# Ledger of designs, part 35: VHH binders against p46559

Target 1, 369 residues: p46559
Amino acid sequence: MTAIEKFFTEKSPDSEQVLLKVIELGIDFLGGEWKNVDKSQVNVSRVHGGQSNHMFHVTSSTSATPYLLRIHRQPPSQVFTDTVNLAIFSERGLGPKLYGFFEGGRMEEFLPSKTFDVNDVLVPENSRKIGAIFPLYHSINVPVSKSRRCVHLMREWLNGYESLGGGDYEILPTTVNYSDHPKSVSIKDLNHEIDNFEKWSTEIFEHTLVFSHNDLASTNILELNSTKELVLIDWEFGTYNWRGFDLAMHLSETAIDYRVPFPPGIKMNGDLIDNPPNIQIFCEAYVEADKKLKNRSPSDPTAEVKALIQECQFFWPLTNLFWALSAMKHSLLKFENGVDLDVQARDRLAVYFHLKPRSQKIYEELSKK
Below, E stands for the ipSAE of ESMFold2; O stands for the ipSAE of OpenDDE; V2 stands for 0.75 times the mean of E and O plus 0.25 times the DockQ between their complexes.

## First folded at step 8 (VHH)

Design r2 (framework vhh_7d4b_2; at its last look DockQ between E and O 0.03; V2 from the best seeds 0.00; counts 0 for: pae O 8.2 > 2, placed apart)
Fold by ESMFold2, look of step 8:
Structure r2 (fold): chain B 369 residues (1-369), chain A 127 residues (1-127)
Amino acid sequence: as target 1 above (369 residues)
Amino acid sequence: QVQLVESGGGVVQPGRSLRLSCAASGFTFSSYAMGWYRQAPGKQRELVASISSSGGSTDYADSVKGRFTISRDNSKNTMYLQMNSLKPEDTAVYYCARDSYTIEYGRGTYYETFDYWGQGTQVTVSS
């Protein structure tokens, strides 16, 4: 833990030391509007959200600009990616303003908003809005590696799991009832699964490479209180990637609820795992928005939507494997985040193997064209 | 300083009701989500029910759904737990707790985020 993280976690948000520190930050990054603010005029509230940061909403009874303070828990490389992506999208009006950053933290605009849950994303109007947003950021050229994809982070997690003493992993599903999976998988087996999907994806979907969010679960979508417009947050996994992974991540996460204050801290809705009701509306909105953005007329929208649905279905199991590997590693780090990570890993591995045959069939069909 | 004081516990027959109260002071009560925890002998503490700062959202452990109701009165800085149809399995020390977070902003997995606790009140359900 860094010195700045210790400062903000070991001291009460209402302590004099914290109040003086947030005034200092306000002066340093937001300027003279904070210069005459007294500690008695300042409020610091802990903010619930994001596993990668300790978050604080800093306000005052003056006209000084309030801000969201993020104190990082994650490795600097993930934090750097999130901050760069925030700055890029902030410049384009697609995210909160970035006010500043420093070693171990950053300051940004707090957006008065509602955080979406899985029920919100399944509302048809919201599904259309979300589908229409993806082409906007998929069109942005970001000057980062185009070869570092989701599979590279998956390998890093699996290697980390092994380095921490992890071995063969038993697939004992808790919230899903599948039995068409192996009883156990080795690290070698999991590396082969990653390698196979990378091979399939590169062979048939390399033309779909776009800058992707890679973590657009419902809870990373904010609906602004004032306008009802949607804003995407938490870009720490942003990379170039096959667009189908990005879309499938959003769709597959509709079956998963993280806002569970009781053990195991996660719920999976088996009815949604292989048949989300919003996929048609979502993909229609994507195709329509992508055509408008590129100034192209629709030619055969039924065929384009069908192809995009198939693309999402291909990547669906990979999104579950992605989080399973994260959960396997972080369970060995004794990471405390309110979710039983072994339950998450077991259920997601069961889903992965259950859905993998569909992806293999899609690969075989498309590789013949 | 944050103070949470529980009351309303006691010994009661199965099938009866109890109402727990939690009096809060030393912080802006209306800004914080709150919860009730319980700890039975030889068991881990478990979250029984939670309530948002406004009182508009509630959540319950499966074992108490339909029997327990959490509520709050922000004008009196007090949270309540109405416990109906009590069972011997409900026997525990019940704790009032304050959530360490005041605002939801994106993904949150806030199991065990509570930072201040009361002293607890004993509830015993016995024939």
Scores: ipSAE 0.035, ipTM 0.460, lowest interface PAE 5.9, mean pLDDT 85
Fold by OpenDDE, look of step 8:
Structure r2 (fold): chain B 369 residues (1-369), chain A 127 residues (1-127)
Amino acid sequence: as target 1 above (369 residues)
Amino acid sequence: QVQLVESGGGVVQPGRSLRLSCAASGFTFSSYAMGWYRQAPGKQRELVASISSSGGSTDYADSVKGRFTISRDNSKNTMYLQMNSLKPEDTAVYYCARDSYTIEYGRGTYYETFDYWGQGTQVTVSS
């Protein structure tokens, strides 16, 4: 625990020490009206959500600019990546403004907003809006490694699973009814799956490499109260990946409900997986927005939309394999988050093997061109 | 190349103490959280203790809480596990691990991921 983390976690938000500290931070990074703020005029409230950071909303009864105070719990390397991403987005107006950063924390713009849930992202209009916003982020040139973090993570998780004593994994789906999967998979089998998708993706979709969110679940989407505009948050996984992987990650998550208050704490909707209702609207919006952004000449988007849908479909199973491997490893670590990780792993593997043949066909088709 | 080397294991009687060490090399030690795992015969490997990069935060399995203490010296690139009041149930191979990534999953829960492991050191507690 850093000194600053200890400071903010051991003291009450209404303590004099905390009030004076947030004033100090306000003065140092925002200046202006903060220089005239008295501790009696300051309010510090803890913002609940996520386990990776301590968050406080700092306000005053004056005209001083309120801010979100984030105290990190993450390793420095992760903090660095996250901060760099936030800084870039801040400058481009694609997220909350970064007011400042210091050892162990940062100050951000507080955005009054609604966090989306699984129902929100299934609303067609919201899907359209989400599709339209992606090109803005995908257009960013970030000076970071172009390696495929998703592939590395999958291999790391699988290695971790093995190291923790994991062996052959039995696939027994719980919330989905697929049966076209193997009874069990070995570590070797799973490595082979990773290798194949890496190969296919590299051969066919390498030209689609973009800076990606890679984890756009519903809870990572904010709708601003004032403008109803969407803002993407939690760029912890922000790296370069294939465009289709990033898009499919979002789309695939729309079929999963984590709000189940009883075991297994997760529910996958096979109907949504098999027939995603908004994929057309989503891709249409993406293509349209991308054209506008790039000042492309107006043209019939039909072929491009179709191609993008196919691309998303290709990567759809890979997103499930990705999280399955995570769940497999973490289940052995006995993490408790309200979700049965074994159930999640099994179900996602079932989905993976169900959808994999389609991806293979797509690869074969596109390889001939 | 990342390397983790455990030492300090051995055979002890119940109630005795051992101190394990993990020597790290090939990476910026102070930038990573670390942890100890153990694997008993016929059982899965389990988390024993974890420690933040700075050493200011620690976490323990319930089974070892109050008996084991994890610490680190970043100037020496070494992590330690002080094991007191050892029990037969503590018999296992103990592994040092590097925490390289934190992942948010599902309901906003963050998971620690370990990407490198040592070869392990045997701890045997027997009368």
Scores: ipSAE 0.013, ipTM 0.287, lowest interface PAE 8.2, mean pLDDT 89
ESMFold2 (binder alone), look of step 8: mean pLDDT 80; pTM 0.800

Design r3 (framework vhh_7nfr_2; at its last look DockQ between E and O 0.06; V2 from the best seeds 0.00; counts 0 for: pae O 5.8 > 2, placed apart)
Fold by ESMFold2, look of step 8:
Structure r3 (fold): chain B 369 residues (1-369), chain A 125 residues (1-125)
Amino acid sequence: as target 1 above (369 residues)
Amino acid sequence: QVQLQESGGGLVQPGGSLRLSCAASGFTFSSYAMSWVRQAPGEGREWVSSISGSGGSTYYADSVKGRFTIARDNVKNTLYLLMDSLKSDDTAVYYCARSYTIEYGRGTYYKFDYWGQGTQVTVSS
């Protein structure tokens, strides 16, 4: 752990040392507006930074510009990619302004906003707004590897699980009520599942490769207080990927609440796991916004929407396998985020195997053409 | 300085009702998920209910679901717990608790950094 990470994790946000440090950072990167700020005028609040960062919202009772402070927990290569992603979106006016970066951290704009929940996502007008915003991000040419797709990270997690001493994984008990999954899976079985989906996806959907968010749960959508525009945050899993995975991830996550304040810390809504009421509206909005953005010639919108829905359905189980593998590894690391990661892994595996036959049928249907 | 001040506890007969309040000061109230946690005599703390910063999401322990209602007033910076159909096993000190993080993206709903002093609720014949 770096010295700056120790500083911000070992000291209280309201300590004199932290208050003076954030004033110093404000002066250094934002300039004179912070020079006259006294520590009694400063507030530092913790923000959920996930696996990758310690985050703090820094404000004052003065007119000095507030900022979001991000202290990295990531290895150097991930820090580089994360910072590049932010800078690209910032330059285009599509994300928070980047105020500065330094060894071990960065400062960026805090967006006064409302964080969406699942109920917000499922309101029809909000589903349309969300569907319409994705093509803008999908159209960006980001100067990062096109080979770091979802399957790359899934293999990293599975290899990490094995290296940490993980073996065969028992799928029961689950909180979902499926029975059409194996009793347990080996590392060899899971590698086979990853290889199969990679083969299917590459054969049928390689032309759909776009820069993707890959973690678009409802809570990663902010509605700006000032404009009511939607902004996607938490790009730490951003990579080039098949667009259908990105869209399916968003739709699949409508069934999942990570905020329950009691064990197991996660709740899957069985009614929504394979029945997202907003998929039609969402996909219609995506297609219409993509056409407008690209100034495309008219096509049959009904057929295009049907095809996009089929793409989402194909990738749906893969989004569950993705998080199952993450949960399996991070459970062995004893990562603490309020979620019983073995409950998540078991439920996600059960859902994966339950939905996989639909994806296989879609692959078979499309590969005949 | 963050302060949380509970009120509204008291003695009530089974089947009765109470409304607890928690006045919040020293922080941006609407940025935080808030919770009620109770502690019966000789027991550990038991989570009762939580509410998101905006008020859009609410959560209840199974033992109180359908009987208790959590609410917040972000203009008055006040958290409420409306308790109906009270039972003797609801007897406890009830605490108001603030989440560990603000809600910017995902918030922390399982961990708290500030607590009130508590208010006693006693349900007896």
Scores: ipSAE 0.727, ipTM 0.877, lowest interface PAE 0.7, mean pLDDT 90
Fold by OpenDDE, look of step 8:
Formats: sequence, structure tokens, C-alpha cells
Structure r3 (fold): chain B 369 residues (1-369), chain A 125 residues (1-125)
Amino acid sequence: as target 1 above (369 residues)
Amino acid sequence: QVQLQESGGGLVQPGGSLRLSCAASGFTFSSYAMSWVRQAPGEGREWVSSISGSGGSTYYADSVKGRFTIARDNVKNTLYLLMDSLKSDDTAVYYCARSYTIEYGRGTYYKFDYWGQGTQVTVSS
């Protein structure tokens, strides 16, 4: 735990020390009216939503600019990536403004908004809106490595798992009822799965590389109170990946409920996995928005939408493998995030093996063209 | 000292009913959520049911929904589990656990800090 994290987690938000500290930060990074703010005029409230950060809404009874204070819990590498991404989006008006950053934290614009939950993202109109905003983000050119980071992370996590003493992993689904999976998988088996998908994806979808969010769960979507526009947040995994991977990541998350208030803290909906209700609407909206953004001539979108759906379907299992491997490693580290990581890993592996044959078929079909 | 003591376990035939009790002491019972967790032979612990401190909210695992009912008497400091339509798969040691809430970025979750010794439930013909 960093010194600043300890400071903000051990002291009450209404403590004099915290109030003075947030005034100091206001003065240092925003200046102006913050120079005249007294501690009696300041209010600090904890904001919930991100698992990897401590967040506080800092306000005053004066004209001083309120701000969101974020104290990081993430590794330095992720903090760096997230901060750079936020800075770029800030300048482009695609997210909250970045007011400043310091060791262990940052100050952001507070956006009065509603954070989406799993029910919100299942609303057809919201799915349409989400699909429509993706092209805007995917069009951004970010000066970072264009390598496919998802493959790198999967291998890193698997290596980490092994280094921590992990061995053969038994697949026992808890929240899903799939049975078409192996009883267990070895590290070698999992490496082969990664290799195969890397090969397939590279051969078929390499032309689709875009800057991607790679973690667009419902809680990473804000609906602005004033305009009802959507803003995507939490870009800690923001890297270049295949477009379909990023889209499938979001779609696959719509089937997962993390609001279970007791162990295992997660529930997957097999029906939604097998038959995602909004994939058509989502992809239609994406294609339409992309055409507009690129000033493409009007054309029948039917074929393009179908192709995009297929692309999402192809990457759907890979998103589950991705998080399964993460969960496997972090489980050994006894990482606590409210979810039983073993349950998550097992269930996601079950989903992966259930959907994998479809992906393989898609590859075979598209490789013949 | 926090103490939890389960009782009411036993042998029952499939389709039968059983009522478990958990006597709590050493803490303000009504201030804490309580849970039942079971462990079958050779298996890990499985959450079964939880009830809020006031008793106003109840939660169940899918495997027991519609069959089990969790209840509490805050005057008697006792937690109950009414088990109907019992199945062979319900065979396990059932534990009473004191629960508390923790905040994570995605929500509020229950954890367990104290456990009883457990009571054996065997469903067999």
C-alpha cells in the first residue's frame, strides 16, 4: 500500500487531515478559487464503482471547481497506461478532463452521471447507443505499441500461474451448466489454446486492429445526467487489439452479473451466452455509426452487419479465456475483489470450451475465402 | 466471545424435511447478517443461504431455491434453516456463519468471520 493510499483509506473523509489535503491538491492543480477555500466549506465523499481505485468526490460550498480524486491500487504499469489514455481522451473531449496526476493518484473532472449495471446494458436502446459510440473510440490513433496486447497478457498470466505453483486446472462449472469441456486442462493445453486463437485471429482479422478498451463491462459505462450521452471509462486495459475482441468483450460481459452479494459473487447467464439478445442491434448501430464517421457512401448494411456479428462470435470465447487466465493467476495470489476467482475461472473456461467449436468453424469458413 | 452452535441435523429420507438451528452468542445478533454454508464429502464449501440482520432480506443459492427457507429470531438469537423436499445431493455438513459486508468497486459483498462446528445432514433412502 502506498503512503497516499494509506492516508485516504485510514482516515475519515471528514477528517481535518483529509480536508486539508484535498484543498492542497485543489490549489496545486486547479488553483483559482481553491486558494480561498476553508476546510469548513469542503465535502469529501467516497465514490464506488472501480475495483482498482479509491475514488472521492471533492466539493465545496464555494465556486471552486469540484473534482474526482482517484487513488490508485493498480500496478504502476497499468496506472501509466490508464493515465496516458485518459489524458488523450481528455484532450479530445471523449472522457472526463484530467486536471492532474501525482504519485499514487490523479484528479479528474467529476461527471454527474449514472453508472450502468448489468440490467442497463441489456436494454436494447442502450445496446444500440453503446454500439454507436464504439467507432468513435476505435478511430483514435494512440501512439502506443500496435501489438495485440490480449495475447501478451494471456501468456503473462499463464506464466504467472505456473510460477506461483499452479498446475493442472480442474474445470467444475458452478453458475453455468455446460458439460462439453475437458475435466481438466494443463498449462500446455492452455498454451495451445492461446496459440491457436492467435494464429486464427492473425490470419483472418489482422486488418481489424484498433485501439480498444478491452474491459467494457457495464460499470465502465457512464450515462451523463444532462445529455444522456454515454462515456466510456476505466481504460487501464486500453491497447490495440482486434476490433472483434473488444466488441465481444463488452457483449460477453452482458451475460455476467457481479452483483451477487455473497459467494461466489458472480453469476453467468447461459441463456444470454447462447443467445445474446442485442447483438444484432449492437452491430447494426456500430456499422451505421462507422459509415457516418468515415463518410462512406450509403449502402445496404446487411452483409456488413452479418460479418461483424460473426466476428464478435469468433472472439467471444477468447474473451472468456482471457479473464479465466487472469482469475487463475490472481486466485493463487489470494486477490480479493468480491468474486470467487476460482469459480470465475472455471465457469469462464466452461464457456470457452463450449463456444470454441463455433470459432473454429468460423475460421475454417473464412480461411477458404 | 463469538459462539455459533448448530443443531437439528440428522438422517432423513429423500423428499423429507428438516429444520436446522443455530444458537448465537457473544455479539449483537441483529446487527449481523447470518448465513448457512454446507460442505459435502470431498467437495468445497458451498454457500446455501443468507439473511440480513433485520431479517428483511433473504438470499438463496439456485440449488436450494424453492425448497429451503432461512429465518431468524433476533429475540432468541437463533438462526434457522427450514429444508423441504430434501435430495441426496443435499447431504453435507451444514455450518452457520456470521456475515459482514465489505465494499468493492462493483458492489457490496458478504464475508464470513465466524463459523459454527457444523451439523451433519444425511439424505438417504
Scores: ipSAE 0.038, ipTM 0.368, lowest interface PAE 4.9, mean pLDDT 90
ESMFold2 (binder alone), look of step 8: mean pLDDT 85; pTM 0.839
ESMFold2, look of step 10: ipSAE 0.113; ipTM 0.576
ESMFold2 (binder alone), look of step 10: mean pLDDT 85; pTM 0.843
OpenDDE, look of step 10: ipSAE 0.027; ipTM 0.342

Design r4 (framework vhh_7d4b_2; at its last look DockQ between E and O 0.12; V2 from the best seeds 0.00; counts 0 for: total charge +5 (limit +4), pae O 2.3 > 2, placed apart)
Fold by OpenDDE, look of step 8:
Structure r4 (fold): chain B 369 residues (1-369), chain A 125 residues (1-125)
Amino acid sequence: as target 1 above (369 residues)
Amino acid sequence: QVQLVESGGGVVQPGRSLRLSCAASGFTFSSYAMGWYRQAPGKQRELVASISSSGGSTNYADSVKGRFTISRDNSKNTMYLQMNSLKPEDTAVYYCARSYTIEYGRGTYYKFDYWGQGTQVTVSS
């Protein structure tokens, strides 16, 4: 734990120390009216929305600019990536403004908004809006490596799992009812799965490479109170990736509910996995928005939508393998995130193996063209 | 001191039933969600069932759905696991666990903080 994290987590938000600290930060990075703010005029409230950060809404009864204070919990590499991404989006008006950053934290524009939950993202109209917003972000040219972080992370996590003493992993589904999976998987088996998907994806979908969010769960979507526009946040995994992976990541997460206040802290909906209700409208919206953004000539979108759906379906299992491997490693580290990581890993592996044959079939079909 | 004590385990033939109990003490039982885990030799620990603090919500592993029932009596500070139609694959040490709720960015979650010593369940012909 960093010194600043300790400071903000051990002290009450209404403590004099915290109030003076946020004034100091206001002065240092925003200046102006913050120089005249007294501690009695300041309010600090805890904000919930990210697992990897501590967030505080800092306001005053003066004209001083309110801000969101984010204290990081994630590794420095992720902090760097997230901060750079936020800075780029800030300048482009695609996210909250970045007011400043310091060791262990940053100051951002506070956006009065509603954070989406799993129910919100299942609303057809919201799915449409989300589909329509993706092309804006995917169109951004970011001067970072074009490597596929998802593949790198999967291998890193698997290596980490092994290094921590992990061995063969038994697949025991808890919240899903799939049986078409192996009883257990070895590290070698999992490496083989990663290799295959990397190969397939590279051969078939390399032309779809875009700057991607790669973690668009419901809680990473803000609906602005004033305009009802959507803003995507938490870009710690932001990197270039296959378009379909990014889209499938979101879609696959719509089937998962983390609002379980008792074990296992996670629930996957097999019906939504097998038959996602909004994939059509989501992809239609994406295609339409993308055409508009790129000033493409009007054309029948039917074939393109169908192709995009297929692309999402292809990457759907890979998103589950991705998080399964993460969960496997972090379980051994006794990482505390409020979810039974073994249950999550096992269920996601079950989903992966259930859906994998479809992906393979898609690869085979598209390879013939 | 928080204590969880399992009882009711034993050796039974396939198709038979057992009822496990977990006696809780040292905390306000009705304020906490509870759960059952099991671990067979050489296998990973797995969730069997969980129940909300009020008892109004339950969750089951797919492998035990329809056969096992989790319940609780808050007036007695006791949680139960009724196990019907037992199978050899149900053989394991069964553990009682206490959970508490936390809030993270993605929502409300649970964590375990206390476990019982476990009770052995053996299903064999």
Scores: ipSAE 0.117, ipTM 0.629, lowest interface PAE 2.3, mean pLDDT 90
Fold by ESMFold2, look of step 8:
Structure r4 (fold): chain B 369 residues (1-369), chain A 125 residues (1-125)
Amino acid sequence: as target 1 above (369 residues)
Amino acid sequence: QVQLVESGGGVVQPGRSLRLSCAASGFTFSSYAMGWYRQAPGKQRELVASISSSGGSTNYADSVKGRFTISRDNSKNTMYLQMNSLKPEDTAVYYCARSYTIEYGRGTYYKFDYWGQGTQVTVSS
């Protein structure tokens, strides 16, 4: 752990040391009104940071500009990408303002907003707004590696799992009702799964490479109180990737609720696991917005939408494997985020193997052409 | 100063309904997930329902699922618990509770750190 991470994890947010530290950060990066703030006027509230960050909302009883403090838990390569992504989107007015960054963390604008949940995403008007945003973000040239894809992060997690002493992984018991998966998988088996999907994706979808968020769960969408515009946040998993993975991630995550205060801290909605009701509207909005951005001649939009839905369905199981591998590694690290990571990993693996035949069929159909 | 004030409790016959309210003040209500706890005589306090800051994600203990409905009105800083088909086993003091962490982007509900005074619900023949 870095020294800054230790400081913020080992001390209470209301401790004198933390209050003085956040005033110093305010002075250093925001200046102005923070110079007149006393520790008795400061409030530091914990914000859920998940696997990636320790997060704090820093406010005062004065007019000093409040900020969101992110203290990174992720390896240096992920921190670098996240910082670059934030700076790029901040400059374009597409994300929170960046107030400053330092080794191990950053300060950014806290957006007064409504955080979406799965029910908000499924409202037809919201599905259409979200679908229309993706082409805007996908059109941005981000100056990071174009060769690193979701599969590279997946391999990093699997290698990390092995390095932490992980071995064969038992898929049972699950909370989902599938039986068309192996009882256990080896690290070798999982490497084969990653290799197969990389091969399939490269052969069929390499032309679809865009800068992707890769973590567009509903709760990474904020509706601004002031404008009602939608903002995508938390780009720490951002990489160039096949666009279908990015779209499938958003759609597949509608089945999953991480805001569960009862063990196991995660809830899977079986009705949404493979076919959310918003997929048609979402893909229609994407195609329409992409055509407008690219000033493309009209073509058969029904066929384009059907092809995009098929593209999402192809990547769908890969999104589940992606999070299964993360959960496997982080379970061994004993990260505490309110989710039983072994339940997540087992359910995600079961879903992956259940849906994989659909992806294989799509690959076979498209590779014939 | 965080304040949570419950109301709507009372004595009711089995099979009937009650609606509890929780008036919140002293914090930004719309930023926090909320929950209802209950404590029956001789038992530990248990979480029975939770609701996300926006109101769009709700969760229930198995013992009340299908009978109780949690809701909130962020414009009025108020949370509700609609309790239908009440049973003698539902007899308890019911507490309004606020989550440990602010909801902003991703979040989970693994801890509640502020409680109200409670309101008595008694279900008897």
Scores: ipSAE 0.451, ipTM 0.739, lowest interface PAE 2.2, mean pLDDT 88
ESMFold2 (binder alone), look of step 8: mean pLDDT 84; pTM 0.846

